# Ledger of designs, part 5: VH-VL binders against Probable molybdopterin adenylyltransferase (moaB)

Target 1, 163 residues: Probable molybdopterin adenylyltransferase (moaB), of Methanocaldococcus jannaschii (q57631)
Amino acid sequence: MHKRIKNIKYAVVTVSDSRYNDLIKGKEVDDKSGKLLKKELNAKVYTIIPDNKNMIKGIVEHIVEFFDVDCIVFTGGTGIAERDVTVEALKEIIEKELDGFKIIFQKLSYEEVGFSAMLSRAMAGIYKGKIIYALPGSVNACRTALKIIKEETGHILGHLREG

## First folded at step 14 (VH-VL)

Design p5 (from p1 with heavy chain Y102F)
Fold by ESMFold2, fold request of step 15:
Structure p5 (fold): chain C 163 residues (1-163), chain A 122 residues (1-122), chain B 108 residues (1-108)
Amino acid sequence: as target 1 above (163 residues)
Amino acid sequence: QVQLVQSGAEVKKPGASVKVSCKASGYKFTYYYMEWAKQAPGQGLEWIGEINPDSGDTRYNQKFQGRVTMTRDTSISTAYMELSRLRSDDTAVYYCARYLDFGDYEGWFDPWGQGTLVTVSS
Amino acid sequence: QIVLTQSPGTLSLSPGERATLSCRASQDVRSYYLHWYQQKPGQAPRLWIYGASNRATGIPDRFSGSGSGTDFTLTISRLEPEDFATYYCQQYGSSPLTFGQGTKLEIK
């Protein structure tokens, strides 16, 4: 039986053109999902980036290189519109996808809203011994994902480190 | 059934304060931001601000900053909005509403309270 | 802040007719963040459409929403007597969130 890792260290990254633009203009930024994740995961790192593939991949490499975290959680940019590039960017670097996360997330979402859940995308994967989660930008989606993340992240990390 | 029930109409003099209550039922009060909006007679809607009932954190529209205070009591699932230094142009119906989002969709209000008429008159 | 301009201000039509209500934003708003409400006299607003095109629970399918960028539309394919009300659009794309001034749909 693999050990369950405790004391998991998280980074949170909000992906949003509009929130990033508010931030650089010195305006108040309304990042409800990012703040929820930061608080609930006691995140060591929190930042906001635009909806840009190179920025998404770049922030992953930067966090992996320079910060002591076990897990990176993205919120935003996971829809199916052309401007939504978070899942697509992460798929370009993920070594292994954790399909179970997507399936469980969709099941919980379906139980809340029925077939409308088809437009809500979430993903998880492994990169350089770390877990990366990608979540929709809503508070609702992040609360749903937190149920899974809090319960299973330590178990998954245990498997990664013993294999 | 999800409901928001507001306190009754109030008549106030200029310079006074008013505190409107909004009691929530039928959902997890701390999971959803509570929003407040103003509708002057014959006019449209204007956002006043919001409170996170879990943390008590607030954000206010700049137009109301310094005159508005939003609070809540989680033990009775009730949010409050207090508006001070009342002026005649504060005469309006004030609504509370639950912030809602899902998936990538964010920032609509459902349900709304029934509204509280505040009249500021000498 | 983002200004939402609704047109026309008042629309006078008869039951059975098609209604088209416009909402224009002063800058880009993702459809995810644009919403519509119906309000009848003496009542609170009611959520009608969220995310530009998704009907709220219980809203008849004669109502449809569309649009992207700066141009959004609420369409009623065949007016019923209960549809005569004021309709507001609202954006959440940038703080502070704002409402349009409303379109009053009245019986001719």
Scores: ipSAE 0.808, ipTM 0.919, lowest interface PAE 1.0, mean pLDDT 93
Fold by ESMFold2, fold request of step 15:
Order: sequence, then structure tokens, then C-alpha cells
Structure p5 (fold): chain C 163 residues (1-163), chain A 122 residues (1-122), chain B 108 residues (1-108)
Amino acid sequence: as target 1 above (163 residues)
Amino acid sequence: QVQLVQSGAEVKKPGASVKVSCKASGYKFTYYYMEWAKQAPGQGLEWIGEINPDSGDTRYNQKFQGRVTMTRDTSISTAYMELSRLRSDDTAVYYCARYLDFGDYEGWFDPWGQGTLVTVSS
Amino acid sequence: QIVLTQSPGTLSLSPGERATLSCRASQDVRSYYLHWYQQKPGQAPRLWIYGASNRATGIPDRFSGSGSGTDFTLTISRLEPEDFATYYCQQYGSSPLTFGQGTKLEIK
């Protein structure tokens, strides 16, 4: 019997060259989607990294090793443009993709905006017993994803721990 | 229908304060940042700042820092912008606007309020 | 801060003509974060194009947006009388967000 995990501990990672640049210059950072995720998930870890594959993979390894976190949620860099590398980077490390998340996310997005949803990419996968979500950088996309994440993450973690 | 309705025109003396209201309808008020912009007569648009209606958190353009305060009342879906220590060059139309984004596209404004003319004259 | 410089400041044309409005950024702005508005005298701005090239709902297909990096263009293929207005570009690529100074498109 798979138990639903409660008290889920989240990390939130914003992927954005411009926001990272603002951060390292000591400027005020405008990270609406990251702040939404941090608040709604009561995230224990929140950070901003550039649109760089090695940094994305590296922050996953760092969080897994040094923080007590069940789930990592990325926002930003998931589009189809040349500079968007979040999904590509995470696919290089995830052990198993959760295709259901992508399908449900796209269904909800299509219901809201129609065919424009085609240009957005979201994914979820499993790495070392943890769930990794990758979301577009908008508040809109993160609100859509939060409906799924809040409802299902504990159930998925239960399956991972017992199966 | 999504609407933003602003308070009426104001005439103020230098040194006074003004508080402009922006009432939202037709959407979930707390889901979208509210933006404020200034347009002086015959001039372009200048961003003043924004408020997250859910948390009440604000960000201000440094040019207005120290003179602007943004608040909201979620029970009546209304955002407010107060500008203090008014000067003649604060004479302008002030707009509220709803922040929108989608997918990886971010940071446009739709709709805008109808504008509030604030006149500062001695 | 990113400065957006629009050119020309004023563009005088007749209905039926093609209009080309330029917006140049002082540094790189991703297309995702570059937007255009139309404003007529006494009215609020209206969203026209978002993300450099996506027309807002209800905007006629004679309007097109293009560009990347620092150079962005709004093109009106065949001017109609209702198109005479001021057009602003706006960026969200770096804080604080900024607007261009506008291009006034006026009837000759």
C-alpha cells in the first residue's frame, strides 16, 4: 500500500540569465514565478541560476547532497528558443520521466489559451528518489503547475519510497 | 469582462499627497500583479512600481522611491497608489494596469485603467 | 537600466501606405520580453503586440512585429485611418522595466 507523503520539503530554482545578472550585481531581483513557488510550496531552498546546462545539473547534485529536500522545482528556460536549456539539461540526468505531468499540464494550459500552449514545455522526472519539476518562467504557468504539484507530489513520493 | 476603473481627477498643491484607487473586476484580483505608470502631458510612459495583491509586497522605480506607497484591499479588489510631497512635475495621468505573462513570455500589461489626471499647481 | 529608443519620433503618412516603426534597446533584450502598445489621445494604452511578434487578441494581421537582440520593428503593411496613433515599445528583460519614448504616427 503506497502512503501519501506529507510535510514535503521543496527547493525552488529560477533559471534566468537576466535575473542571475541582477542578483550578482546586488540589484533588486524581479522573480515573480520563483517567489510564487517559494511561498506556495513553503520552499526550504530558493536560488537563481543562469541559463546554463552545467549549472542546472550542478545545482541538482548540490541540493541532493547538501539539503534535506524531497522535490526540486525549476522555473524558466523551458521554451524552444536556443537559450532555453532547462529541459535539455534535466533530461541528461533524470532516471525516469513522469510523462503524465507533461500531459496534464498541457491539457490545463490548452483549456486556458488554446493552441498557444504548444510553445510551452514542462516536464517532471525522478532522480535519486526525488521528484524534479521543470516549469516555464511565467506566473501563469506556475499557477497551472501548482494545481498538479500540490495534489500529486505526496502520492508520487509514496510510490517512490515503497516501490 | 476584465476591467480596471480608477478614481477621478485630483487637483493638489505642492507638498501635498494624492492617493489614486484602481478597482479590478472580471478576474481573480490576487493572481496578477498590479502595475502603475505615469504619463506627463505630451510625454511617454514611465513605470512607477507594482504590488503583488496576494502578499502586499511592492517594488518601486528608484526615481519614486521614498515618495510612493502602494497598497491594496483584497476584500474590494482595489489597489492604491499614494504619491507624497508632490511637485509640479508630478502633474500627469497615472495609470494602473494588470501584469500578464504566459509560458516563457513575461511582462506586458493588459488591461489598463482609464487613467487619473493629477494636477499639481500652486 | 535598458533605454529603448524609438524612431522616428513622428511619422507622417497617408492611409494605404506602409509604416515601419523602430525600437532599439541599449542592451540585449530577449524577444519574450519586448512588447508594443498603441495609444490614442485621451485614451489609455492598449496592448498591441507581446513577445516582439505575437499580436494581441483582435489586432488586425496588417500589423506585424519582428526583431531580436537590440533591434525591434513594428510594421503596418497598409495603413487604415484608425491606425494613426502613438506606439510605444516596452521591455521586461531587465529591472526596472522601461518604455520607449513613442512614435507618433500621424495622417499627412
Scores: ipSAE 0.795, ipTM 0.915, lowest interface PAE 0.9, mean pLDDT 93
Fold by OpenDDE, fold request of step 15:
Structure p5 (fold): chain C 163 residues (1-163), chain A 122 residues (1-122), chain B 108 residues (1-108)
Amino acid sequence: as target 1 above (163 residues)
Amino acid sequence: QVQLVQSGAEVKKPGASVKVSCKASGYKFTYYYMEWAKQAPGQGLEWIGEINPDSGDTRYNQKFQGRVTMTRDTSISTAYMELSRLRSDDTAVYYCARYLDFGDYEGWFDPWGQGTLVTVSS
Amino acid sequence: QIVLTQSPGTLSLSPGERATLSCRASQDVRSYYLHWYQQKPGQAPRLWIYGASNRATGIPDRFSGSGSGTDFTLTISRLEPEDFATYYCQQYGSSPLTFGQGTKLEIK
C-alpha cells in the first residue's frame, strides 16, 4: 500500500460569472462554496474566475507554474447549462481522469437528493502530478466532496509519487 | 422537522435597540447560513444580511451597515439580529430564514421563521 | 444592485383561470439564482420555485417556472382557491440579494 501524503497543499478556484463580475467591480464577493473550501482545506491559493474555458485552463497552468500546491479544487460551473464549462475545460488538460471520484460523488449526491443529482457534475483527474477536482457550486455539494477529498487525496498523491 | 422559531414582538422607542432571536431545530445549525429579511407593513421583502453560524462571519446589506449586528450561539442553535438606533421606518416584521443551495443552484431560503414584529414608535 | 420588477402589481383572476406572473431583472440573472416565494397574509414567505423552474417539495404541478436572462415567469395553469397569495421573486446572482416587489394574486 502506498504511503498517504500528509500536509497537502491546496488551491481553491471558484468558477462563477456572477461572482467574478462582482470581483472585478470591486464589490464584496459572496462566494460561499469557495470560502468553505478555502477554510476547510487551508488553501494556499484562492481566487475566482468566470465561466470561461480558457481562463479555467489558464489558471491551472498558472497555479502549477507559480505555486507549490498538490491539489487544485474547482467549485462551480458544473451544471448542464451552456455556461457550465468547468468539467469540459478540465477534461481538455487532464492527463488521467479519476473516474472513481465522480462515481462516488454522484452516488452520495443521489443518496441526498435523488435523481436530481444528475443536474450537477463533478470530476477529478491528474495533471502534471497534481490532483484536480471539479465540484458543484453549492456549499452542500462541496461539503459532501470534502469528505472524499480529505480522506483520499493523500492516498492518491502517494500513488502519484511512488507509482 | 426543520423549524425556525423567532422571538416575540417588540415595541421600542426611537433610538433604542432591538435584538431578535431565531432558534433553529431539525437540522445541523452550523451547516447553513442564516438569512434575515425585513418586511415593512404592506411592503415587500428586503434582505438585511446573513451569518455563517459556523464561523460567525457576517455579510450585511449596506443599507443596514453600522446599525445591524448578527450573531449566533451554536450551543443552542440560535441566531440573533440586533438593530440599533431604531427609527420609525424600522417598524416591520423581521424574518430569519435558512439559506439553501443544491448542485449549482444557489441562494434560496427555506424554511422561514414565523417573523417578529418590531414596532418603533415615539 | 439588481432590481427585480414584478408585473403586474396585482392580478385579479378567478379559480380555474391561468395566471402568468412576470419577474424582470435589471441585468442578467442566471436561472440558478432566481427563486420564487409565496406569501399569504399573516404568514411567512414559503419557497415555491428554486432555480427558475424547479418546484419546491410539495408544490403542485400546476405551478411552473420559466425564463432566462432578465425575464422570468411563474405560471399557474389552473388556479385553485388556495393559490391566491402574493408571490415574490428573488435573485442571488449579485450582491446584495434582492427581492421583487411582489405580485398579489387576488380573487376576482
Scores: ipSAE 0.904, ipTM 0.952, lowest interface PAE 0.5, mean pLDDT 96
Fold by OpenDDE, look of step 14:
Structure p5 (fold): chain C 163 residues (1-163), chain A 122 residues (1-122), chain B 108 residues (1-108)
Amino acid sequence: as target 1 above (163 residues)
Amino acid sequence: QVQLVQSGAEVKKPGASVKVSCKASGYKFTYYYMEWAKQAPGQGLEWIGEINPDSGDTRYNQKFQGRVTMTRDTSISTAYMELSRLRSDDTAVYYCARYLDFGDYEGWFDPWGQGTLVTVSS
Amino acid sequence: QIVLTQSPGTLSLSPGERATLSCRASQDVRSYYLHWYQQKPGQAPRLWIYGASNRATGIPDRFSGSGSGTDFTLTISRLEPEDFATYYCQQYGSSPLTFGQGTKLEIK
């Protein structure tokens, strides 16, 4: 097996119109999932953006250009409503999708919430040598995903750097 | 089974403080935010605030800011809400409730504690 | 803050009838953040609908939730005696969290 990379540097991006609106109004922002991810991953970058494809893609470019991170984790905007565009936005830029992530995540989600797991989506992929995850907005979903992210991200990075 | 069991009814004088407890069981206490709500007699529900049992971080309704303090004891899976400088209009049933979400759905309470009646009278 | 206004304040109906409860928000609330609770006298509220249209576990299919934007509805297709209670809507799309004032569904 490839060497697992340690000391992974993360960026966390919350995608939420509601939380973004609170942010720009100067209100205390209740971003439970983003804060959880930030803490658990000791993220170097943390920000909130609205549900907008261009902003989602733009923030990826911004982070890649200006920050030294190995992985970008998105949370929010993965439902089936029209405003849920996180997955669609990222698919436009992802060079290689890690299909296994959404399969594993969906399985774990199903075990937790049953058929309702179909109401949210997740994905992972590679862009410019970085790993990008898209997670649902819920704390529970993020906690589930963190199990995978913490365990396998270093392994994936090892493959990227040696391959 | 997931349960929240609250402390018993309280009778207090104006200006006093009351501390209500909420003991959780049947789930990982530190994994879920604990919410608190107020219901005055014959009235609707009002959000008081919440606590992250893992970190101890709190967020309060500004209406109660400065008078409410939420804490937790993780060793016994118990959350506490203390309300100080009590007034007659603080007379109400106070509920604790577990915060839930899944997917992109967020912010409902399930289950609720049985409620704690706090009566403030001179 | 987002104000949720429920209507009617009181709804008097008989078993077997259809009940329609309204919850109007002062500003847009995504369905993901709009929920309903049932409360009977002397009891704690119980989750009934989450995310505007999802029945909580154990909730009969005669209950349904719908709506988007500022208008949300809880519908009971055929009232059963045990359905008579007060129903509250609740939003968590913006701080602070708020509840509607409730609709009391009483037996005629």
Scores: ipSAE 0.860, ipTM 0.940, lowest interface PAE 0.6, mean pLDDT 96

## First folded at step 15 (VH-VL)

Design q1 (from p3 with heavy chain Y102F)
Fold by ESMFold2, look of step 15:
Structure q1 (fold): chain C 163 residues (1-163), chain A 122 residues (1-122), chain B 108 residues (1-108)
Amino acid sequence: as target 1 above (163 residues)
Amino acid sequence: QVQLVQSGAEVKKPGASVKVSCKASGYKFTYYYMEWAKQAPGQGLEWIGEINPDSGDTRYNQKFQGRVTMTRDTSISTAYMELSRLRSDDTAVYYCARYLDFGDYEGWFDPWGQGTLVTVSS
Amino acid sequence: QIVLTQSPGTLSLSPGERATLSCRASQDVRSYYLHWYQQKPGQAPRLWIYGASNRATGIPDRFSGSGSGTDFTLTISRLEPEDFATYYCQQYGSNPLTFGQGTKLEIK
C-alpha cells in the first residue's frame, strides 16, 4: 500500500560542545560518529553544532528551509546529564514521535551489551514531513541505528506522504 | 578472545626507520579504530595517532606529524605504525590498542597489545 | 590540549588501607570521556574504569571512580596485594587525547 522511497536525502548534525570548540579554533576535529553517518548515508549536509537547545532547533529550521533533504540525523547530546539537550530540544518541535524506533534501538543494543543498553538513548520523530533521528555520540550506537535507518526510512517516508 | 599481538623488539640507529605490526584477532577488525601510544622508559603514556581500518584514514598527534605513517592490511587483520628519522628520544615501548565506545561514552582503549620495545642506539 | 595532572605522584600504603588517587584536568572534561588504566611493570596498561565511574569487566567492587568538570578521583576502599601498580587517567574530551603522568601505588 505504501511505496518505499528509494533515493533518500540525508543531513547529519553532530551535537558536541568540545567538537564545536575544536572546529571554531581551526583545530582538526575528531568526529568519528558524524563521519560514519555522513559516509553510510551519503549525506548531502554535514555540520557540527554546540550542545544548545536553540542551536538544535535552529539548525532543523535552517535545513528544512534551505536544503532538499528528507531526513535529519543527529548524533550526540542524548545522555541524561544536564548538558545533554538534543532529545529535549527535538521534543519541543516534533509533531509525532516514532516510538518504535526507540524500542527497536534498545532491543538491538540489549542483544549486544545486555543491561548496559539502558545507558543508550535514541529517538525519532516527524517534523514538517521530514524524519528526524537523534542518536548517541558513539560509533557503536550509530552502527546499531544505521541498521534500522537504512531499512525503514524509505518505508516511513512512503507512509508519511500518503494523505 | 579479543587479542592484539605486536611484532618483536627492534634495535635501530639514529636516522633509520622502524615499522611495528599489530595483529588483531577475536573481533571485526574493520569496525574499530586502532590507536597507537608511546611509553618512554620510566615515563607515562603519549598518544601517537590512529587509523580507521575500514577506510585507511589516519589522524596523528602533531608532535609526530611528518615522521609517522600508519597503515593496515585488512586481509590479515594487521595494523602497522612506521616511525622515520629515528632519534634517541624515540627509545620507548610502542603499544597498539583498540578504540572502544558505547552509548554516550567514548574514547577508551581495550585491549592493548603487549608492546614493542624500540631502542635507538648508535 | 588538556593537561591531566595526577596526585600524588607516589602513594605508599599497606594492604587493607584506603587509597585515593586524584586526576585534575586543565579544563572541563565531560565524565563520558574520562577513563582510568592500571599498569604493572613489564605489562601493557589495562582498562580499569571508563566514563569516570564505570568499572570494566572483572574489576572488583573495591574500585570506584567519581568526579566531574576538572576533578576526578579513583578510590580503592581496601587495598589488596594485587592492587599495587601505576594508575593513569586519560581524556577524550578534546583533540589530542591525553594521559595523566600516573600515580604509582606501592606497598609500604
Scores: ipSAE 0.818, ipTM 0.924, lowest interface PAE 0.9, mean pLDDT 93
Fold by OpenDDE, look of step 15:
Structure q1 (fold): chain C 163 residues (1-163), chain A 122 residues (1-122), chain B 108 residues (1-108)
Amino acid sequence: as target 1 above (163 residues)
Amino acid sequence: QVQLVQSGAEVKKPGASVKVSCKASGYKFTYYYMEWAKQAPGQGLEWIGEINPDSGDTRYNQKFQGRVTMTRDTSISTAYMELSRLRSDDTAVYYCARYLDFGDYEGWFDPWGQGTLVTVSS
Amino acid sequence: QIVLTQSPGTLSLSPGERATLSCRASQDVRSYYLHWYQQKPGQAPRLWIYGASNRATGIPDRFSGSGSGTDFTLTISRLEPEDFATYYCQQYGSNPLTFGQGTKLEIK
């Protein structure tokens, strides 16, 4: 039995062109999902970026280099539109995917919304000893994912550090 | 069944305040933002603001900023919208509505309350 | 704020005809954040289309939504008597949330 890591440090990143545009224009930004994640995970880092593959990968590198966090949680950009590139971006850098997360998440999502669950995607993986999650932009999706994240992230980290 | 039931019609004088209630049932009240909208007679819909029933955090349309106060009582799954310093152009039907999102889709209202008519007249 | 302009203001048609309602945004709105409501006189609005093209539960398949960028459309392939109402588009891609002024679909 691996030791569960407690006091996990999180970073939260919202991926949204519209929210980012509001941000850079100095407008009030309504990011319900990002704020929920920030609050629930007591995240040390919180930021909003546009739907851009390079920026997504770049922010991962930035956070890993300059911040002491154990886990990075992305929300948004996981749909099927052309601008939805969060999953694709992360797959380019993830060293080891945690396939079980998307399976479990999709199952739970299906139980809530049925076949429409296919319209959004989620994933999890390991990068440089950090756990990365990609979640849909909806509040309810994030709430569902939080159940998994809060319960299992410490266990995963334990494996990473002792394995 | 998810339902929002609002309080009855109100008649107020200019300068007075009105407080409209919206009782939610059929879902977990604290899990969804509650939205409020205004519809003047024969006119379209206007967003007033929203409240997070869990935290009590609010966000208001700037047009109503300083005159509107949104609150909630979680023990009875009820949201409240109070509008102060009433004037004639506040005469309208006021609606509460549940904020919904799904996947990456976001920001629609479902369901709506039945509406509350507020009449402001001298 | 994003201004949604609906056209036409009033659309007069007969049952059986095709109806096309337009919603134009003053700036780009992702389809995920564009929604439609139906409202009949004396009633509250009801969700009709969410995310530009997704019918709400119980909405007949004669209704369809489409569009992207600044141009969105609600189409009724074959009007039924119960379809005559006012339709509103709504966006939440940018703060603040805004509604179109509505299109009244009336019987000719």
Scores: ipSAE 0.502, ipTM 0.860, lowest interface PAE 1.0, mean pLDDT 94

Design q3 (from q1 with heavy chain D54E L100K)
Fold by ESMFold2, look of step 15:
Structure q3 (fold): chain C 163 residues (1-163), chain A 122 residues (1-122), chain B 108 residues (1-108)
Amino acid sequence: as target 1 above (163 residues)
Amino acid sequence: QVQLVQSGAEVKKPGASVKVSCKASGYKFTYYYMEWAKQAPGQGLEWIGEINPESGDTRYNQKFQGRVTMTRDTSISTAYMELSRLRSDDTAVYYCARYKDFGDYEGWFDPWGQGTLVTVSS
Amino acid sequence: QIVLTQSPGTLSLSPGERATLSCRASQDVRSYYLHWYQQKPGQAPRLWIYGASNRATGIPDRFSGSGSGTDFTLTISRLEPEDFATYYCQQYGSNPLTFGQGTKLEIK
């Protein structure tokens, strides 16, 4: 049955060399997007990792194995520069991509900023019965994505658990 | 039209406090951090700190910690920056500015308020 | 903290000339977090370039930004009279955010 799951449990992972470097140096960390996501999703897990493929894949494996969450939301590292590896890392492990998320995200971004929406991209996919979202690092992008995530995540989880 | 309108110029004595206001219009006030910067006469720009209007959370440049307090009143879309124990090198134009980001690009200021001249003179 | 050093401090040129303004960071700054502002006397700064190379709305295409790592450049291909102002770079790559000291572009 396609029962909508309620009280979804989230993990939030910020991917940023800059934020991570501030963190390990003991400096005050300015993680605006991560804090927004943590608060809005009441995240059970929140962490910051560097822009590294193996760290991204490793944190997914660790969260899936050891934490009781339904969904992992990444923010940062989704651009097209060489250092941006979040989408590439996640594509190596996701089982099915949720293209509808990307399309709706881009549509909402286009309505806000027109052609500059090409500079903002996102992805979602399925891994071991969980939903993984990858979002750009800006507060703006995360607010846009939250409209979609809050509306549809429970419905998607219901479909995944039909059997 | 998005704009930030600041309170008028002030003249203060050393040891006093000043509270500068910044009224926002044309956008959703609670969606964007408000930034504050100092520009001493003939000098460059220096970041003072910021406030999240939704939560009231602040971050301050360490140079100003202990003397600066940022607040806001969401009912009138207004941010405030108070600087205490004023001294002569606090003479400057003080700006508010809206934090902006988009996609993976983060941390520019657009727009800026018109500036508030604070003169500290004995 | 990241120090942004702009050079030259003052650049004296005539309309029609090419201007090259440098911003050097004391450590690596991703281009996503490097921004430029123009400021004329008695006015607030105005966003000019964000993310090293993206012109803000309404900024003429004679302005271009480039650079990566620690070295960033703002170029004006053919100076117009309205381009004479002070230009600041700013970084958001490490807390606290900082500005360069500015380059004053003035009429020779």
Scores: ipSAE 0.838, ipTM 0.929, lowest interface PAE 0.7, mean pLDDT 93
Fold by OpenDDE, look of step 15:
Structure q3 (fold): chain C 163 residues (1-163), chain A 122 residues (1-122), chain B 108 residues (1-108)
Amino acid sequence: as target 1 above (163 residues)
Amino acid sequence: QVQLVQSGAEVKKPGASVKVSCKASGYKFTYYYMEWAKQAPGQGLEWIGEINPESGDTRYNQKFQGRVTMTRDTSISTAYMELSRLRSDDTAVYYCARYKDFGDYEGWFDPWGQGTLVTVSS
Amino acid sequence: QIVLTQSPGTLSLSPGERATLSCRASQDVRSYYLHWYQQKPGQAPRLWIYGASNRATGIPDRFSGSGSGTDFTLTISRLEPEDFATYYCQQYGSNPLTFGQGTKLEIK
């Protein structure tokens, strides 16, 4: 079995037009899910961006180029509305999708909320040796995902570095 | 069953303080923010603030900033809202409510406590 | 802050009639952050619609929510006696969280 990587470095990115708008206006920003992820993952990078495909892809490139992180965790913009473009944006750049993540996450979500779990999406993939996660905006969704992320991310990274 | 049970009615004089309690049951107390709202007699609802029961972090409406203090006791799944320097316009029913979200939907209250009437009168 | 203006202030109708309640925001609010509550005299508010168009658990299908941007609507297709109450809209699209002033639906 591959070695599990410890001391994983995370970046957290909240995707939200409303929160971004508050941010640029200098208002207090209430980003519950982003703050939870930042805290739980002890993230080295934390930022908020609007629901924009180019911004999402751009922030990935920026983080990969200028920051020493192993994983980037997105939260928000995973619904089925027109402005929900997080998953679509990331699919354009992801080199290898980790299909198992969305399957497991959706299963857990279904166990919690039933068929309505279809209203939000999640995904994971590899880009330039980094692991990228896309999570729904809700705190509880992020909490559920954190169980998977905390348990398996180190194992995945081990495979990436030895394979 | 998820329930929020609040403390009983209070009568206070101007300048005094009041502390309302909200006991939660039927769910994991620390996993949900607790919200507080004010409803003056015959008036609408006003957001007071919220607390993260896990961390104790709070966020208050600026209107109440400096007079409101929200706390919690995780051992008994109870949230508290204290309002100081009471004045007549603080007379209202005060509600606690559980913050809810789902997927990318966010920021509604469910359920609500039964409310606590606070009367401020000289 | 985002101001939610509900109209009309009071709506007088009879059972069986259609009710249309409006909630207008002072700026755009994403539907994911617009919610409705029902409150009867002497009772606490109760969640009715979340995310502009999703009925809460146990809410009859005669209730529906719609809207986007700055205009949101709660519709009751056929009023029942138990539907007469005050309805509030609420937003969490921008800090601080705010409520509409409410629409009182009363029996004619």
Scores: ipSAE 0.829, ipTM 0.934, lowest interface PAE 0.6, mean pLDDT 96

